# Ledger of designs, part 66: VH-VL binders against o27280

Target 1, 266 residues: o27280
Amino acid sequence: MDSMNVPEVLEIKRIVEESESVKTFIFSWDFRREVRPGQFVMVWDFRDEKPMSVSLIDPVRSEIGISIRRVGEFTDRVHGLSEGDLLGIRGPYGRGFELMGRDILLVGGGIGMAPLAALADEATARGMRVDALVAARTADELLFLDRLEAAGVNISTCTDDGSCGFKGFAHERLLTLEENHDMAAVCGPEPMMFQVMRILDERDVPAQLSLERYMKCAVGICGQCCLDDTGFRVCAEGPVFWSQELSRVREFGRYRRDPAGRRVPW

## First folded at step 22 (VH-VL)

Design if32
Fold by ESMFold2, fold request of step 24:
Structure if32 (fold): chain C 266 residues (1-266), chain A 118 residues (1-118), chain B 108 residues (1-108)
Amino acid sequence: as target 1 above (266 residues)
Amino acid sequence: EVQLLEPGGGLVQPGGSLRLSCEASGFTFSKYWMSWVRQAPGKGLEWVSWISTGGRSTFYADSVRGRFTISRDSSKNTLFLQMSSLRAEDTAVYYCAKWYIGRAFDIWGQGTLVTVSS
Amino acid sequence: SYVLTQPPSVSVAPGQTARITCGGNKIGSESVHWYQQKPGQAPVLVVYYDSYRPKGLPERFSGSNSGNTATLTISRVEAGDEADYYCQVYDESSDHYVFGGGTKLTVL
């Protein structure tokens, strides 16, 4: 049976504690259903279902990893689980990152590094040079540094409070980094992504950005993941967009939507 | 009025050289990867080469690698193809094409005919 | 090198539906784009990302892609749709663009 719209119940094989607030849950996965970096899954705890980033795609071990930040009731319950416990998984869904050229810049903020870690593995396996700017509020929230280093990624860091690397925002650090890349991939808080996109556009570096929106059906039917100016459905036409697709979207970088669809400031 | 214009074309002998140009207007040339695509008379489309936005990275079809060089000059909004060691099988209409979302081509020139014959 | 295979020709009656196939190993995992080329003219993009239409293209052009086959579908075919049609992908392993051999659509 196809896994779309029907959760498969899977056993948690391993749990990696990435930080105090982020865990990666590893499952066995049949790669006849392909997964690309930037796609997402819906994780079901038998009460509620939420979209989560795929952060590990390992066909050799037949494993997929899903990174989850503890931010509320659902994620608190999932973080309380142990190896051997069960979760339902639907997917993968959405449009993944596309690769071109000889090098790529990754710019990730917080949990946004999850899909970029998977992309880094794919890009390095393809022989690309990978540079990553890893951003967080504090040093303790910087994700995947050891994994990225082991993959051969050239890492730069920044923290809002200066506890590790450059003190400041990701876009401020980016201004001090090498300007020449064939392409970039960006994932993190939407205000960060907007500022980073502006700099990359000024440098003529084509970029792909991964957006998060509220999701229910994950296949583009219910309209809960729509962007206000284009009718793009993040679960169907995204979550990864080229910057050219986002430049006409008024909502991007200016406000977010609550579960009822109301505009709220960032 | 977005355009790609390939002036010229011509007849050249085997073993000869020719430089094609493609002038862009109506869009910001420096922001896009660019390609050359050719079509031999009565045949299908064949991708030839592409170049990154800054010109740092270039890629070539096996049939032309080592003989053709793609380049760009953003101050002139111009894409170039330097062709050397030309062969009869290089006879084709040469199009320049602009990258589009998904790694497609949305804007094509009208093409210029290159004929390689003795 | 990645290979795309198209039938050399397809014939349909006006008002009917034309289906043009593009075969490739695991092409369902690729983004497939389609071009229309009329005699003496440059190619024109008619479908990208498997199924999206460029601005200004009629809704009767559509596409699908799964398994080893992508398909361009033209409903309510008109005489003006008579052209050559090419599929195209980008092969990430080689960083090459790849075109199919083309399909001549004849409207009888």
Scores: ipSAE 0.822, ipTM 0.917, lowest interface PAE 0.8, mean pLDDT 89
Fold by OpenDDE, look of step 23:
Structure if32 (fold): chain C 266 residues (1-266), chain A 118 residues (1-118), chain B 108 residues (1-108)
Amino acid sequence: as target 1 above (266 residues)
Amino acid sequence: EVQLLEPGGGLVQPGGSLRLSCEASGFTFSKYWMSWVRQAPGKGLEWVSWISTGGRSTFYADSVRGRFTISRDSSKNTLFLQMSSLRAEDTAVYYCAKWYIGRAFDIWGQGTLVTVSS
Amino acid sequence: SYVLTQPPSVSVAPGQTARITCGGNKIGSESVHWYQQKPGQAPVLVVYYDSYRPKGLPERFSGSNSGNTATLTISRVEAGDEADYYCQVYDESSDHYVFGGGTKLTVL
């Protein structure tokens, strides 16, 4: 099946309540169709279509999971669905995370932990040591902690309000962690990622970061997700970028473009 | 100018040892994984070893594991390959290579010839 | 271990298009990189991530990767393109870099 074709209509096999605002929708998946952590799919609810990261990859059960945060009309509709209901899925698209080395640091904020959770599973399955810094505004918004722990991930938490773990932001917590890693993977609010990338760069830790931009086609044609100066298409050259690539992207951590193409500050 | 210079090659007897060096300039050496790749005379490229930025993790081809040791000194911008128990089949031009993105190599040294012969 | 297979040689007339293949099991799911090596010189990266060109490389060089075959395409071949070409991947299962056997491109 060509991933660029019309969405495949899939039945929601099960739904996992991750938090008050986040649900993971699980689908049967034919793994002849390769999927990697960090890649995204386009989710179609027969009215609108949105890019979503894959948060679960389970070849044993032949399943994938998509974690969706309730943030708007589309996601409100999707969150209203039940097991057995249908969604259109096309993809996967984009470049996923690349694993190298023996130890990896994952730094995730909020729903940004979705692709990192999938990456954690892969990394641990390969015998890598995985440390994860999981950040959220409050304890109730920390995602995938049980899942990560079960996978053998060493977890550090931080919350804006101090309700769990370190009180503060991810980059502040990171500064208190002295150990370096072979590489890092980062996903979350872009201001967070920007600060985290800076610290990782200072520490000479190669890092990959997953960006979020408005995506329309997902196949690198429409240009809606193009990054200024570089012309990088988040859907084609990303969404996972190496820090070296993002260092060339002026808008990174500073602003994004809305659906109308206007600059919107973070 | 970005470059990698590889001194240290030469003639060594079987069973002998040799230490290769690769000096980096023109880029921040400490920020990149580094590799050694070798090429036997008239043959193709063969990856030998790579090392993480901090030197905490090292990986080796099966053909050299246990005999070769990759290391680095960030203060000197230098990559090393300590070779021991050298064999005739280790005869090759040895390249140091800088990691790029996507796990490619964008910068190569000019290579240094290591000849293992009695 | 992961194995990449290249034809040992490819010949092309000047101005024509050369295609060098790199075969591997499900190589289409891997990121393939290509290197050019001229006699007595170090390899030079010419294509990375299947189809991207490093800065300074002419548009004549392109790449594709699908299924079990990656292809380096050199259009409007020039005498200066005569070289050995190597494909390369990273095997995550072993953390080894893997090179193909190389292809000698002869410009007739």
Scores: ipSAE 0.930, ipTM 0.955, lowest interface PAE 0.5, mean pLDDT 95
Fold by OpenDDE, look of step 22:
Structure if32 (fold): chain C 266 residues (1-266), chain A 118 residues (1-118), chain B 108 residues (1-108)
Amino acid sequence: as target 1 above (266 residues)
Amino acid sequence: EVQLLEPGGGLVQPGGSLRLSCEASGFTFSKYWMSWVRQAPGKGLEWVSWISTGGRSTFYADSVRGRFTISRDSSKNTLFLQMSSLRAEDTAVYYCAKWYIGRAFDIWGQGTLVTVSS
Amino acid sequence: SYVLTQPPSVSVAPGQTARITCGGNKIGSESVHWYQQKPGQAPVLVVYYDSYRPKGLPERFSGSNSGNTATLTISRVEAGDEADYYCQVYDESSDHYVFGGGTKLTVL
């Protein structure tokens, strides 16, 4: 274990309210420690620690952003913080997205757009054409639209209730899109990702998908984030997986392990 | 059996043209990016070109850009490399290679020798 | 252009451990893959994603990647391990695959 495994106490530089339930916490970052879209950090509020995806990578401003959805006790505490408050950050960990080609399709659902937003910035900065399908339950839960637009991303939206864009799920909207891309990156609810992956596979579009699992150590030791059958550790072999890897994972899109290690449906 | 077969090599004069083929079997060809990698006699591996699954995007090494064209036919499970304006320095064994996760190459053809000589 | 640097040759006695290095600017942040090539044969993937072995490869083959150096380690070297070894990355800035210059492993 190296120094990366010790949380660095960082001051919240800025907080961006992305939605009612999502905030982006911005920190100064020393980019001698490289971070890539799709990687995650462990966020420590001095009581508990949770993995969070990096949603902003800004080498110019020497900043990173971590988008956190308010979903439980830990995130409730974090959402109660203000600029100037402190958090422990260790990482980054895991495998990030790999960019190839000239055009990329991003498919994100809810907070899953967090790592994809960072990927979008990188892709556009490299001159790639980026199409993004942004999905949410309702219009007010659509994330990073302004940011993506400002980056030059071609955005398509879908909402469960039809309050914005296509009425329906991401995979349904995807079926209405005929264009094939060099590759795709997907992140969101696992059932969504499962369906999207299937469609992309049928279309012969190489895809990477970011999985969410309970992670404790973040360094592939504790096994909490192990995927059934393959033994893939989401924190070490992921969280970003190629579709070919996930095709070998029986539990993908079907169930996950809870903190007690029990199978729970999505 | 997963296999890549590379016919089409041979002797060609400088300034000439040659088309290489790579026939894939044992895997779903259309689902993978494909590359050409060459190796001059007694030298190391040099990437030449890669193509996306749908052929939408192609990329070339600087040494061959403008002279070589990579293409593919999914219906025939075949990868192509059209070489033009061939030079002596293009003399090499040409391998087709299948993309693998992490942007590695897990399957290689046995290679075909292209000799450019007067 | 991205450049990967390998030693031109490495010698090792049978049963010993061979280490072949691949240097590059911040290569530790890249995914490094290794290929074995025996004379007159096509390259064979022996390590991918820095440290993973393809199916069928002996456990004697391992890899690591940190800082500016990736390393292919071959433990309990056998005569049959004598070959050229190449490291490889993908340069996202240029969309080029990049190979190292190769290392000839000689088993003494």
Scores: ipSAE 0.930, ipTM 0.955, lowest interface PAE 0.5, mean pLDDT 95

Design if32
Fold by ESMFold2, fold request of step 24:
Structure if32 (fold): chain C 266 residues (1-266), chain A 118 residues (1-118), chain B 108 residues (1-108)
Amino acid sequence: as target 1 above (266 residues)
Amino acid sequence: EVQLLEPGGGLVQPGGSLRLSCEASGFTFSKYWMSWVRQAPGKGLEWVSWISTGGRSTFYADSVRGRFTISRDSSKNTLFLQMSSLRAEDTAVYYCAKWYIGRAFDIWGQGTLVTVSS
Amino acid sequence: SYVLTQPPSVSVAPGQTARITCGGNKIGSESVHWYQQKPGQAPVLVVYYDSYRPKGLPERFSGSNSGNTATLTISRVEAGDEADYYCQVYDESSDHYVFGGGTKLTVL
């Protein structure tokens, strides 16, 4: 565990522009440090450190990829980097997705598709049938469609404005899709995940959901990532939770916390 | 009260058939994957089979594939194991078990003895 | 085909600490679960996800998992802890559950 808490300085091997606002940064990785879809790393730009989901896990080429959306000062600085530039990486941390059965439904909203893209690669490599519902505000913001198609994933899309696929929200599209899967994995805006979880529960489809919370230590000692009511630490017991675990959590889907720990509405 | 109840087992001859049942109560049966796990006399636990929540997908240990069929009936909250072409090596206590977080088993039946002998 | 290896037996004195190992290739990448089975009874889950205890289990039960070895630790062992203990994982490559061979804990 102590070696996981020391950032390793890695060279950016390749940058993939996934959209106008999302880039994937690819690094060489020694897979003696094992990585599972749904785990995260702390990315250090030598000024600040933020949690980022792993979106590519490729043991054959000894590579990992980290997808980062430009949303503020830290991510703006990282987006300004080039191939050959350095970043500090510590991890991986957290509980990843677990796979069971012959098929899986992925439901991703926006950047939430990043950990699900890694999961899709793992699931297809294991011979599972993968259906993915990829959601965004507009067509230009749908992520990983070509990669998912190349992996053999059956893709459904929805966009808020109707510019690609179903016009509407992910949970509305889900109501029009096939009901039967052995399991599901969900990642995206928390209000979307709450609505999707309710539909999957009604269909008796066991689901895992990836939560985002403010993190500082990433190993479960600082308390910044705790969920109300249960004491679950998103960085240690999560970020991936089974829906059965989240049914005990009053805050899920109802409010978020700012960096100071104050409750704020979604 | 969460509970899995298995009726008594049976004596069968080699090549015979037997159907086991496991009745669930105290939880929403349809929401959970279910398994059969067996234990031969004086031996350890051996997983036998599991079934998905809707019954769509079934998996079997190599030792029983093609001879055993797992099924479930959500209207009766009941898990089944249809055993055929029974062999002496199938002699064991058979437990039903409920999936738990992390792919563990949190609730087990009391077990039912199946004896395969002449 | 994934194999979990446990010692057949472990003996400890009352009040001491028992450690029961479960060996497997890269088992540190698996979620390991532990069961206690007393004579004539069904197994009971005592540790899941390597180190978490179900409700009602005393703090004396704990677990760890790294590298090729997971360990169940029972501190301040009591006579009532005498039982068989099994480790278990789920093998995603086969979609099979896998149990270790079991360890008989004797409290003398």
Scores: ipSAE 0.816, ipTM 0.915, lowest interface PAE 0.9, mean pLDDT 89
Fold by OpenDDE, fold request of step 24:
Structure if32 (fold): chain C 266 residues (1-266), chain A 118 residues (1-118), chain B 108 residues (1-108)
Amino acid sequence: as target 1 above (266 residues)
Amino acid sequence: EVQLLEPGGGLVQPGGSLRLSCEASGFTFSKYWMSWVRQAPGKGLEWVSWISTGGRSTFYADSVRGRFTISRDSSKNTLFLQMSSLRAEDTAVYYCAKWYIGRAFDIWGQGTLVTVSS
Amino acid sequence: SYVLTQPPSVSVAPGQTARITCGGNKIGSESVHWYQQKPGQAPVLVVYYDSYRPKGLPERFSGSNSGNTATLTISRVEAGDEADYYCQVYDESSDHYVFGGGTKLTVL
């Protein structure tokens, strides 16, 4: 599988502006190489490389989408690109989401909705009932609402400032919802995920959560994305973890390692 | 000690009914999906049914659909399999199994033998 | 329905390496789990998520999964490893758990 580790230079087919800070880059994809929601790819701009979640999987159009939030130098450069420009893509990597049952609750915050949007498409295509709790700081940062609605997802929104939906955090909104689901998938700020996981556990809802860590090799060799105590590598054992796995991870919801290996609080 | 105990097996005539139970201990039963898996004498493992944590969703193998019913009682830490219209081909050791990460089974009962014969 | 294919039997001498295969269409994209079953006993999980060992299992047990074949590898085989081995996946299209036909490992 050495070929999968060589970046394929792909042309940006189109760019969707999801919000002021988030763009989705669309690429042609050969689906002989399977990709699942929750998996990530390494995006190479010929200077640096970063892991990005796959947010769109469209076998009909033979396309994938990668949603990128502008947060630093790399993403600034990528956001400066136009349709027709080139990027290197290698992957997909990591463990994706696993679907079971007839109904699923998606809880996403900010850019965390990227992999969940892809999961929503898959779940709805399978005939599952999909409920999504979409969280953001403000209304203008809520992602993929139109897309989710079009897919038949039942959407609940919450914003920190109350500009749309429930005023408050995702876990607070979740507490107001009484309905349980066969399973849940969660992705967003780790403090949010930590609180959401706690609530889901109390409700006996099996949950998967997608973690974000600094990654370098993406193939479980360098150890840069290793989680303390457990030795879990986010790129190999994740990024999607079952809640049972994360319950063993002491650092979850508390801190992460920066590129220098230092503990950085969330 | 984590364990699953499976009473309720026995001899039954074709067309008859039997209810199996599986009592869980040593873990929080209500937090896990549960399954029944059976094994005919000298044969391999065959999945029969699984149920979600709240019992909201149930799934069955084609071979037992319409005849078997899986259920659970969290207050009693017990999984059930109601079998009806039993056939000779239903003769097997029936295992209850606990869901594990990745959709594996990490805990199994010791199994209970169900024999369907005239 | 999804089908998993295993060889009916594998024989190995003590101290050698046994390899048990599990074939399935694009099984490499699935999470494969393996169970050991000794006569008169319940199955025991020995490998999950293709290559991970449950706590307490010896390092002699390993797994891999790629393309259309998953493989359970048992190194330095011991007499006590003689058993039936089953691979298993979950078929999301039908919401069925699927087991392979099982492989009898004989230690010569």
Scores: ipSAE 0.937, ipTM 0.962, lowest interface PAE 0.4, mean pLDDT 96
Fold by ESMFold2, last read:
Structure if32 (fold): chain C 266 residues (1-266), chain A 118 residues (1-118), chain B 108 residues (1-108)
Amino acid sequence: as target 1 above (266 residues)
Amino acid sequence: EVQLLEPGGGLVQPGGSLRLSCEASGFTFSKYWMSWVRQAPGKGLEWVSWISTGGRSTFYADSVRGRFTISRDSSKNTLFLQMSSLRAEDTAVYYCAKWYIGRAFDIWGQGTLVTVSS
Amino acid sequence: SYVLTQPPSVSVAPGQTARITCGGNKIGSESVHWYQQKPGQAPVLVVYYDSYRPKGLPERFSGSNSGNTATLTISRVEAGDEADYYCQVYDESSDHYVFGGGTKLTVL
């Protein structure tokens, strides 16, 4: 019983400037279409369509938020929009994060904190203890710190240049953090996620990781979001995978695919 | 060969106690959440308890909370269920089960019968 | 306390298709898993994540999940498929696993 898979045209209700390069666009949303942290939507600007992270899920206010980093022509056009302007949204798509237990570690790099911010809200609302390691290249690129603090999340930070918190990579900071979590969720640059996954596996902390691949259909038909060794389609079987699923994937952490499906190094 | 082995159960009087064990082999026991699931004679499956990989977090069905204690020993690759204040309604085959992707169970023991009667 | 409902029994002729339902409020937003249990044996996982097959399971076992109903479908039913079938979810609100009451599949 699927509805038509076409974008619904929605008005931008509010825009939150998360950083110089990241904005969150907030829309009214009918939660009969349920949304889970880790799912994504396809955003259509009437010219092009791109997958974007859901970062805010608020059934009480009937709102969702979609966080978009300015990185190219499509995202530049979307960042130029104002409250009241229109975007097409289709979705949600993909497998979201699954929660178990009494505490969780979040490890996010850059825009990867977007789905983890939504997960943090859900986990704290369920009474879980939430620790977050928030990573970026510079202090100005650390995302969602005030929101996480307001939710009661215990925050650790790191920046590549040392401008805020630990100077270095997320996995290096992780080695200095408490080891005893029931589970973890990880989202960010794939090389970072690979290194973090190895540490969590040595600590016997089950982990879920959110991947990005080139997507065209978002429902698993076209095959352009496939992982090499499993045939998993990131848009259909992911984007969130358990680390046990990823351990058989040669591609993970080593290379990515271009829009034509060809392997290119990270 | 991936395997979960429950040593034999037994006959216990109402109000009595019994400890069940489940020995794991063929997989890395310490990396997985573990559960006990029971089945009364002629009845369906009933989840009993689960335990986190480090053993720090435990959860129980309402029917057993306060009477049963789940634990694990990673050095022995063994899951335990300490049962106390047993009732006739606790009579069942007890299975240990390994967590699988999606919060399913992929590996089950063959089960051990616990009978609670006078 | 999340509740899953299954019909107590389903009868199917050999070679036909069996459909076993699992009802629950908004179960379409849950991941549903299915187990086969033959008499005197432990349960065996036959479908997980609504529609995925464990390695080694024949393609004639399939699943779907939408709205308030998940369905296990067994095509080209054989006498050896006669068993009890259980659906299962995880309820995040309670951190409890929940099983359906089971469905006896009879192959006549």
Scores: ipSAE 0.826, ipTM 0.918, lowest interface PAE 0.8, mean pLDDT 89

